# VH-VL binders against Large ribosomal subunit protein uL10m (mRpL10): the designs that were tried, part 39

Target 1, 224 residues: Large ribosomal subunit protein uL10m (mRpL10), of Drosophila melanogaster (Fruit fly) (q9vpl3)
Amino acid sequence: RGKINIQRPKAPHYERARVVAVTQPKYPELPKAKSCFKTRAERTQQQQENPYNEIIAREVRNWLDHSRLVAFFHLSSITADDIFRVRVQLHKQNLHLKSYGSKIIEQAVKNTRYEAIVPLFHSNHCIVFSPDPEKTAALLRIVRRVPQMVLLGGIVEETMLSRNQLVAYAQMPGLHAVQAQLVQTLSQAPGHLIQQLQAHQNSFVQVLDVHAKNQMNEETPKST

## First folded at step 1 (VH-VL)

Design o53 (framework fv_ontamalimab)
Fold by ESMFold2-Fast, scan of step 1:
Structure o53 (fold): chain C 224 residues (1-224), chain A 118 residues (1-118), chain B 112 residues (1-112)
Amino acid sequence: as target 1 above (224 residues)
Amino acid sequence: QVQLVQSGAEVKKPGASVKVSCKASGYTFTNYGINWVRQAPGQGLEWMGWISAYSGRTNYAQKVQGRVTMTADTSTSTAYMDLRSLRSDDTAVYYCARVTGYDYFQHWGQGTTVTVSS
Amino acid sequence: DIVMTQTPLSLSVTPGQPASISCKSSQSLLHSDGKTYLYWYLQKPGQPPQLLIYEVSNRFSGVPDRFSGSGSGTDFTLKISRVEAEDVGIYYCMQSIHLPRTFGQGTKVEIK
């Protein structure tokens, strides 16, 4: 639709946000440790010895195993009220917004075919799970109104898809057979050497593209 | 101490199948994935695939896709590689190796020689 | 697939002399997490490969200090400052940033 709400005052809201930004407290950089570096063995040991992390990692693996649609997002600063509102809208469409620490995600996907997603979780992130891949269009419609959530890529029917591939998949909602064929076609597309000078998120998309292509090549059945 | 102990040498005819085992000890089996790497006589190392000891998820190299199955039995801490429709170019020493995610292959099995001949 | 290319394919070294092995990848091995997923292995005759260097430049426990790794992006080097008889074998570089994991073709190091 083209409806426009013209009654919202922009100047007062902008002025308020500006005042808050100016008075925003800043945290100092973490002190640099001298001669106090954790060895790799010590870091690995701490991760292995945390039973809570293993329980949550197991939960993440269960979500991945039972979801035919998984979407990954970068999450910039967002209020608790705004994210709660988004979560409610998604839940009505059987879309489940989850947030986990990067170390938990790493533990959950290490030793799995989805290890390629680990780089996506180095910064603030969230994940949306659904058992229904036909909800991809509904997902993108909802998050389009949330500029703080930036789509990075996803997994559909156990196939890794880049952001552009997932958007293309969503263009044909409700046509499951056609969408499945589209996923196969996109995953078999020739590799591209374009946009190599783009942002960090673009390099993650390329990683997912390579991984998706490798998965399809390895799983390709014998042709007639 | 961490140990990976593989099954003994196999001699097979073309078209047969072979199942190699890799028994792990000295660590929690489900914490690390198992990779399979082969080496044909006088040739370099070739990665065949891996399996998650926790989830059972696998990923296979394209050259053996459709002919290989990797499994893991958590009750016996043993990983298996089953390779079917054997060809003469499958003659190699097959190694299992432990790795975590994108980490390194710190521990290797002793190797299993598989010979495919008529 | 990422292609790993080693040079030279073989080298013969007088004991006590240095040796240098190059490894080049078809794509950058630098990950967004700041780590470079490049590893060096040595395979001695009749033995499985053994880890020498992990993440480009970190010497694995028990590996002599005469071994050193360096490099970034797509170009990597393994150096042995003074080759000893026990260093004979085939050296492999490996990338683990993307599946499938791939190895260089190997560099045979032998004593003159």
Scores: ipSAE 0.005, ipTM 0.431, lowest interface PAE 11.6, mean pLDDT 76

Design o6 (framework fv_ontamalimab)
Fold by ESMFold2-Fast, scan of step 1:
Structure o6 (fold): chain C 224 residues (1-224), chain A 119 residues (1-119), chain B 112 residues (1-112)
Amino acid sequence: as target 1 above (224 residues)
Amino acid sequence: QVQLVQSGAEVKKPGASVKVSCKASGYTFTSYGINWVRQAPGQGLEWMGWISAYNGNTNYAQKVQGRVTMTADTSTSTAYMDLRSLRSDDTAVYYCARDFPYGSGLDYWGQGTTVTVSS
Amino acid sequence: DIVMTQTPLSLSVTPGQPASISCKSSQSLLHSDGKTYLYWYLQKPGQPPQLLIYEVSNRFSGVPDRFSGSGSGTDFTLKISRVEAEDVGIYYCMQSIQLPLTFGQGTKVEIK
């Protein structure tokens, strides 16, 4: 309950960043944001049985452990140039765009409080991590200009939030007491949250599949 | 400077439980995970599991799964390992060890806690 | 689980002479990030293990330069250029490419 560690090492060579910052004027090192775009060869390699899955799963656990903001996105086809520009813009705000295979995500969150997110990652996806939940509004502003990234939901202060709850949280930037109360009161049981998140993903997929056709029973009821 | 200080030796009967503590100092406790490794007399090292000091997530070795619980108290910078249904083959020195960055290895170790299980 | 095999299991060295310990893994420890997740530890009598070498060849802080690590893939070596009295103990290699973390059987190094 003490101090929040804002200076988390991202790579072994950043281990001394806090010591340098104490003895010299602060020159922040921005951790690299990884693109969620991958070549066909890289995607094929990730889908194979990978002996390194557990190491990558530990990387995912480390990102989850050190991030107070995690946002999940469906990712549609996007050019390398476009995603690199998005990555750079996110990195400027201390937002780190990462992509991992669904088997790796499952392995990382199995037997954790986040196990319920696994169904979100059965299609193309990416995740944005940040140590700073105040950046939720900046995140949504940036991705609003990127139609290929569709928000599915997220985790704020270790609380799982649906898309709508995360949007509501973002609309109150700088109001700490109100934001904290919103997070507390809008939290849902993991089962209901996953149904909401997966319904959003499924609705997006249905729109892509059903060309010029009326849809029935598409609405997600509040009290079912 | 980084230090991990463990609780004192324990002598238990078969079927009992033991709770070992590991108090961290000299670094930001929530930035690194804590691993538990045991060593039976005259034997090698055996990894038992890991806990995140940030959010309390755990991962346990298959051999002890169902008998072990690892917890962390951020207010006291202390990690705990609770091992139940003790058997004679659980007699060992139990070490806590801090993650090397990103869970890639182990860097700093506690002094060890001897747990003896005998009738 | 990845199996780590050390040779020799025991080694008696004359003070000032070199020592070499081999470690073999049942599968490659090279990750797609370019790093090899192999570590060396020394356990002195009555003490906890201490980190000597991380990621194959990097000396941990405070470790004397007479210690060096090398290797790739599945075959790794720890070398001590001149063994001193304070180097006696049991040496372990460890892999962290896959859970569970696994250790070699240990190599006992003692002075003649």
Scores: ipSAE 0.000, ipTM 0.416, lowest interface PAE 17.7, mean pLDDT 75

Design o7 (framework fv_ontamalimab)
Fold by ESMFold2-Fast, scan of step 1:
Structure o7 (fold): chain C 224 residues (1-224), chain A 119 residues (1-119), chain B 112 residues (1-112)
Amino acid sequence: as target 1 above (224 residues)
Amino acid sequence: QVQLVQSGAEVKKPGASVKVSCKASGYTFTSYGINWVRQAPGQGLEWMGWISAYNGNTNYAQKVQGRVTMTADTSTSTAYMDLRSLRSDDTAVYYCARVLDWSYGMDVWGQGTTVTVSS
Amino acid sequence: DIVMTQTPLSLSVTPGQPASISCKSSQSLLHSDGKTYLYWYLQKPGQPPQLLIYEVSNRFSGVPDRFSGSGSGTDFTLKISRVEAEDVGIYYCMQSIQLPLTFGQGTKVEIK
């Protein structure tokens, strides 16, 4: 392979767990009027503190931090053999399919700009990471042949995009400046986002039409 | 533009309570945490605590634990810090600041709220 | 708690001359993820603190190139290559590797 892939931090079992325990943030519950009384649920939550979940959560944060493309999918019932084939096909395009538990995702994105993705993971799910946002079109092309994987949305260049916004992004030419402006616009209020998306698409079509006409005019002198 | 705007200065008597607000704009409020940091006159910075705007989880500095409550109202994109049983050594400028990432580093700060506890 | 110690506590600099501030932590700020959780803030007179440097050496957006951070483990330095009048204020280092967040005592930078 010629492409440099994102490397996950690997956790040596004992030493990293110890570091996690030392650096682990404490998240006490909101103060209650009667703090001397604890519910069974509160005791269970306190007892289930697991340093290994924080190790894996940091691994997820590393993937999020180093990926310029992150796509979220609902995953319907699929055989291990089928998902393996999909993973291999994605890997050839520098797209990395990962699956993590909902609690780990919540811990990874808690207190970050990406907390809004947590509801996406309350059912069967998987995530695709890539350092290359131009692979969005390749990703969607591969996944449209896998009906068990349903696109929910994604993150492109640190901007949260809905399913339809990500599909629109994939249909755009690879003009860096235009794509960056679209992504920025898509991150704003819903009404404004829809209006601006339509305006950008119309401008894009006009630019492409002019370019195509210019290409034909440039070729006509050569053909004569 | 990302901005945090705090409530105005307050003068309180010892034993009273003060509630400082911090209104966020220009970003998705629920995606970031808020740190509260205070600065006594002529002194350095002291961390008071943290709140997640997503789920309301808090972590308070030991010195103020039991006297402070931090809350967040997602409908108004506003964080609050309520400090009770005020003492003269609580006289300070109180800042709210957006948490940069899970590491608790801060990138955007409010303008500060001066709280004076009169003799 | 992690103790952050800054030296010097005050610094008087002729305009255009360099300045250097040291920050030492009571324990390593290097995390197992390879990041070092050290930050530098500047508080100009009458203003809130503003982020200058995050994770030891990364300049925050809008911060002039004359500011640079360096260091590892427990020993860190903030350098200003040519101090300007607008750089006057109190500089703080901060660690965020563990709670509670702790700051250095501050270094007052003045022009003379």
Scores: ipSAE 0.000, ipTM 0.422, lowest interface PAE 15.6, mean pLDDT 75

Design o8 (framework fv_ontamalimab)
Fold by ESMFold2-Fast, scan of step 1:
Structure o8 (fold): chain C 224 residues (1-224), chain A 119 residues (1-119), chain B 112 residues (1-112)
Amino acid sequence: as target 1 above (224 residues)
Amino acid sequence: QVQLVQSGAEVKKPGASVKVSCKASGYTFTSYGINWVRQAPGQGLEWMGWISAYNGNTNYAQKVQGRVTMTADTSTSTAYMDLRSLRSDDTAVYYCARDYFLSGEFDYWGQGTTVTVSS
Amino acid sequence: DIVMTQTPLSLSVTPGQPASISCKSSQSLLHSDGKTYLYWYLQKPGQPPQLLIYEVSNRFSGVPDRFSGSGSGTDFTLKISRVEAEDVGIYYCMQSIQLPLTFGQGTKVEIK
């Protein structure tokens, strides 16, 4: 009933094509990529009636239904070069960083079980998608080094999780039985994500502490 | 848990109108849309249209545009299909179906409402 | 309107044997967003239709793994690896890439 494709996850080709096509010298020479995105979003005054928004919204829905891990972030001011570096690091872990206008996200999730996420995107934001939910720990380790990105919450195996629940999931062993039990225990009915995120927004220090603990554990050599 | 329960069978004369209801339960009504699909006796499935329970936006099949109106009452979690100027070829079982995504993934269906148009 | 054509229109299968249903669209169902908007539904006798496969090859929750979908562009196939008594009914393919949403004419599957 709304399960993400777990047998043959398909991510849109855009991110792969972008990583291949975007050359470092060309990207800094055209630093207007981010400003062009904002200008385009602002130029589209009738977004509610714009057919282009529905086309992009379908792309967002495709990412949502083919990703077993979706993480939502608030994004503070960041340079084009810095965000490109973050994208490259995430891509190496099969984590795909996407940024969409709030109206496009609203149209993508409106009339779906994920409509409750819309309020998360009223400010600057970005989303990370992955077909592999075990990459949650890798995601949080990378983002810990990017203070401009603040975790708001996510979706794991079609289950909406608050920031604290997602952090707890990241700490679990990669055993399917244990992970399935955790998701069931931490899961909330659709629509409760916003309430949980609002309740836990002041727990940023806990997220940093969890990351520090995970970082320390990773410094210990594994016996394999 | 998720259920769509439709109103009972209707018998109408040509030229009359019929209003079929579809009561949703077990999920957040306003997060999904409702599609209407009909099936004439011994025939295949025909899409009638769609309504969003979030904002009331509708999309109707061209064949029935002008005769059909779809509405949703969020206070009762009930969708309605009102079909006017009934003809004998409107005789069919009418189904409501929840749309998981706007892509046509009809994951739960009502039991169907038989509408018979006869003189 | 996009025309959906199914073959065969009727299929009689010995229990436990495989079955295959073809669906052809009058134009490509691949959208520029990378998704292919093709779905398979089963209508058992006296029941409403139920979703089997979404977006060509994805099995809906609770659908047995004996059902599989494949295809691309305009040519799609639904396969049942071992047909059981509960699989009797009419199978429909559907496209949602453009309005109006259209269904194939249906394939009746019966047990011998």
Scores: ipSAE 0.000, ipTM 0.408, lowest interface PAE 18.5, mean pLDDT 75

Design o9 (framework fv_ontamalimab)
Fold by ESMFold2-Fast, scan of step 1:
Structure o9 (fold): chain C 224 residues (1-224), chain A 123 residues (1-123), chain B 112 residues (1-112)
Amino acid sequence: as target 1 above (224 residues)
Amino acid sequence: QVQLVQSGAEVKKPGASVKVSCKASGYTFTSYGINWVRQAPGQGLEWMGWISAYNGNTNYAQKVQGRVTMTADTSTSTAYMDLRSLRSDDTAVYYCARGWDILTGYPYYMDVWGQGTTVTVSS
Amino acid sequence: DIVMTQTPLSLSVTPGQPASISCKSSQSLLHSDGKTYLYWYLQKPGQPPQLLIYEVSNRFSGVPDRFSGSGSGTDFTLKISRVEAEDVGIYYCMQSIQLPLTFGQGTKVEIK
C-alpha cells in the first residue's frame, strides 16, 4: 500500500505498527514451502507490471553485452522448485538462467545487432547467459536432464548459432583456431538462421505435446 | 540387443564409386549418430566422418571431403556411405559405429561397431 | 588436428604378467565440463574395434576388472594387471574433444 493519511501526517507510526502486527504469522510454517510461495508471487508480480519494462530491458542489454555465451530455450510447464534446482546447478558453472517477457526482450534488442532474435521469444522461453563460452558443454549436459527446457540456439562470441551449430561448437573447445574457423564458417545471415531456429521451436513444441500424450498413456495403462 | 549390420564386400575399379550400408537394430536410431571409420590393410584407424540420424547433418574428414556422401534413412534405420572417384589407397575395411547421442549430448566416442565392409580397389 | 601418440608400438607379454600402454595427446583432452575425452579400444584379429575404457578410467559394460585406465591432461595409461590369451590384439587410444576424431597409431599386444 502507498496511501498516507494526509489529514493526519503525525499518525504514520501507528499505521506501520498495525500493519506489522496484522502480517505476523499465526502458525509455524516450513521456510522452504514459504520460499517457494514467495518465488511464485514475485514472478507473478514481475510479469504483471509494465512500468519497469525499460529498467528490465536495460538489464537484458547488459547481460547480452557482457556474455560471450547466450543460449535460448523453449520452456515448458515446470514447477518453481524444479526450476530453482536447475538455476542453482547452472549457477555453480557460472551459467545464469533468466526469464523475460517477449515485450521486454523486443524493447531491449530494438535497434541493436540482436534485433533478429525477437521471433524466438513469441512462446514460453528462457535464456542462459555466461561470460565463459567454454561452459557450453556443461550447459548442454545440465539441460539434457531437464525435459521442460529445449535448446533453440544461441550466440557465441557475438555469432548467432543454430541448435546443431551450438552442439558442434561445444565439441571443439580445445583448438582455438579451429573454434574461430568453425564459428566463422557456421555463421549465417540473421534471416535464414532465425527461420531455422523458429522452425525448430515449432517442431519442439509439437514433439513436447506428443511426448506429453505418450507420458499420459504410459502412466495410466490400468486396463490390461 | 544393439547391433549394426553392414553390407557385403565390394571389389571396384579405380574411378568407380561404392555405397556401403549400415542397418541399425535394438535401439532408437534417431537418438544417435553414425560414425564411419576405415582401416587400410595393416594400418591403423582413420575417421571419415559422421551423420546425425536425428536431422541428417554431416561432418566429413578433410581427406575425403568432396568425394564422400553420408545419408541416413530413418524409415529403415539404415545409414549409408557413398565414396566416389575410388583410388587404390581407398582399399580398406570400412566400419560404421554408433556415436554422438543427441539426447544425451555430444560424446563422439563409438560404443557399438558394425562388423566391417571390405572394399578393394583393384587396378 | 589433435595428434595421439602411443608407446610402445608392440609389446610381447608372458601370460599372467602385467602390461602397460601409454598415450600422449598433442593438446589437453580436459573439457570445461570437467570430463576428459579419452577412450581406449581393443581390436582383436579379424574383428571390429571394441570399447574398453571411456572418459579415461571408466570400464565399459562387460570389460574385465583387470583393465584400468588412468591419466590427465595429455598423458594417459592403459594397464592390464594380468594379461590373458584373449587380450591379444591391437589397442588404440582415441580423443573426441574435437573433430576430426583421431586415434593413436596402435599398440600390438602378443603373448610370448
Scores: ipSAE 0.000, ipTM 0.412, lowest interface PAE 16.7, mean pLDDT 75

Design r1 (framework fv_romosozumab)
Fold by ESMFold2-Fast, scan of step 1:
Structure r1 (fold): chain C 224 residues (1-224), chain A 119 residues (1-119), chain B 107 residues (1-107)
Amino acid sequence: as target 1 above (224 residues)
Amino acid sequence: EVQLVQSGAEVKKPGASVKVSCKASGYTFTDYYMHWVRQAPGQGLEWMGEINPNSGGTGYNQKFKGRVTMTTDTSTSTAYMELRSLRSDDTAVYYCARWDYYGSDFDYWGQGTTVTVSS
Amino acid sequence: DIQMTQSPSSLSASVGDRVTITCRASQDISNYLNWYQQKPGKAPKLLIYDASNLETGVPSRFSGSGSGTDFTLTISSLQPEDFATYYCQQYDNLPLTFGGGTKVEIK
């Protein structure tokens, strides 16, 4: 018995392999020398058995589906040490800095509501993910000290936001401020609460409508 | 051994058309795309287009769209590139090159066909 | 179209020299970049695929690096047979585009 090899077979699937093994011809074959058979055909077979782009695209889809905050950045010249330092600061705030190739992003968002983000990744880029949308302010505070990272836009609670909209979101009052305002409002006439809620809903709907129109303009390539 | 063998040199007058052939051997012709790349004297490489011998599907560089046609004959494992309305600036060496979907590169090239356009 | 800018357009070097050729894409092409060598009167030959992978049969003195927009081809110790023109080529998007070429000449 030789050494333990933790390499797992890539193909075929175990169930199918068992069926094939039972029905295969019982002819012995001489093993081939392996030292000089690296070829394009071998590369083709490896790519076919290891769908690298689809695996990473699935990872991107998982991040998009499970993150309530996604921010997109253009990334200028920056040292590995500097970006690592930024990554550590972001991680402390439950913010996860990731970089993916444009083709992988395209594969991940193809036929999804996020397809419009593809143009953002035509140059050097990175993405920050977080399950906590309240961390938007912390994100922008950290990134303001990193001039090489330029905010392009993002997604908050599954809604695509421009850079200005994301900055505005970060400036919104926190939960305690909203609660204090609500308590004060309840001490006034009851109609005041309804008016405030409707005003906020109307403003929010307008922001979403403007964003939807901007989104449509980005996705409709009737330009020349 | 994989080989791509192209037709011989051509001399054409402006306004004529030329059809270059590229005969493939040593592999399954329908498993690889065939592309055409040209090179003017003393200049760099310029991509003209591609054809999938299995489907007949083509993709052309916009610069040549409307005057280039690529075809294949799977029975003879031969690819063809026809360029119409020739101009003096079409004088170049025209190469066929094999493209593997997974490898995404030109691993084998034809020897080149010189096309001279002169009055 | 994605423009590929290659520099320098030519360089003079001696056998044993380290040669570096750069290639810049007008937009992010990830690692979808190949390098080719062309000797006078011959068709190009693939050297490196997917930015950094050495093609079978190509000497180990050739190496490629880079991703995104900036790429480099390095020849660690130039040999007499390496005097040729080198081209980068992107395959991120159609049309496929090549760099202008770098001619490596005897000093």
Scores: ipSAE 0.000, ipTM 0.389, lowest interface PAE 20.6, mean pLDDT 74
Fold by OpenDDE, second read of step 2:
Structure r1 (fold): chain C 224 residues (1-224), chain A 119 residues (1-119), chain B 107 residues (1-107)
Amino acid sequence: as target 1 above (224 residues)
Amino acid sequence: EVQLVQSGAEVKKPGASVKVSCKASGYTFTDYYMHWVRQAPGQGLEWMGEINPNSGGTGYNQKFKGRVTMTTDTSTSTAYMELRSLRSDDTAVYYCARWDYYGSDFDYWGQGTTVTVSS
Amino acid sequence: DIQMTQSPSSLSASVGDRVTITCRASQDISNYLNWYQQKPGKAPKLLIYDASNLETGVPSRFSGSGSGTDFTLTISSLQPEDFATYYCQQYDNLPLTFGGGTKVEIK
């Protein structure tokens, strides 16, 4: 009874080999356990391909395109409750406080005129949108009460402004106020100007009259 | 001690302008906003506007339709409020008030300036 | 503009009485409400800030309460020096607005 060489099993008879080959359960190759740890690259790609992110990015673009006032803020240790309070206050002024992830913002502004804002979003941030640039003063007033909100800059009438420029803009008298002042100034000017012009004319005429009278008196030869 | 001292009473004709001054002392003038509030005889208080002495930034009550101008002189720590095109209903006591933004309140007030608009 | 309605417009009370003044805002202003006291011929004086905080130097008989739209100023025991006009003021939104005032008179 030949010692079954366990180390080199004789190839089974060709028929048995066929049966064994057919009956070998093709265990589905265990899907290579996709490392639950999606590589940073895969995560980034999946995040980029997330239809949800695209929707949000579109929303951000819409806000940017329809806003005449956009302000960017850094948030420093602000509570959800504080944010809510500020949001409510801003909303009352038709100012819309939004917060988006940096990646979403990057996606939203990529290849757009807003691409320059990306560096502002490296930390906790929020954005305030408004269709009304005249609300800039109101915005700054509200935010002034919130030390956790730090103004970084903004966009007003499609122009990017630094923090200081935005503050200066908010402090400018409204166009209407300036116009009103101009109109008032202009309305006051003509009366004074007319008076001054008339006064000079009258004075000139008087001087001429005196001169004429003096010349006439000199030309009258004393008939002796 | 913080003090706000306003200019004296004014009598003006309709259509004229009045400029009221408020001299601040006892604090850093540029650190606080100055507001103006008026009170008609026997009536309540009406906010007119605010000015930031540091930046010159102003906010006005739209009710005044551009008739009001607020200015400051930092060298003299003085705030000014000019009201133009005066009407009889502009007769009131005008107050300057310091706004404390930390407390969000008017913590100090001027003594008031009576402006009378009469024909 | 946010309208502030005070009630009553006037009241008569005696020394020692408990006095309650109410202020209603036309919209929710959270706790962004101040109370002022004004005596005849004088500028207003801050009493209460942020609806319920007593200003420094103000007697403890004064107290403020409320949030949202309804606010109350209470004088627990009226003193002779408390006869004055009281105003609420909101700072939630511009323009800043005051209540119509409540005159507290001697009975």
Scores: ipSAE 0.018, ipTM 0.506, lowest interface PAE 6.4, mean pLDDT 84

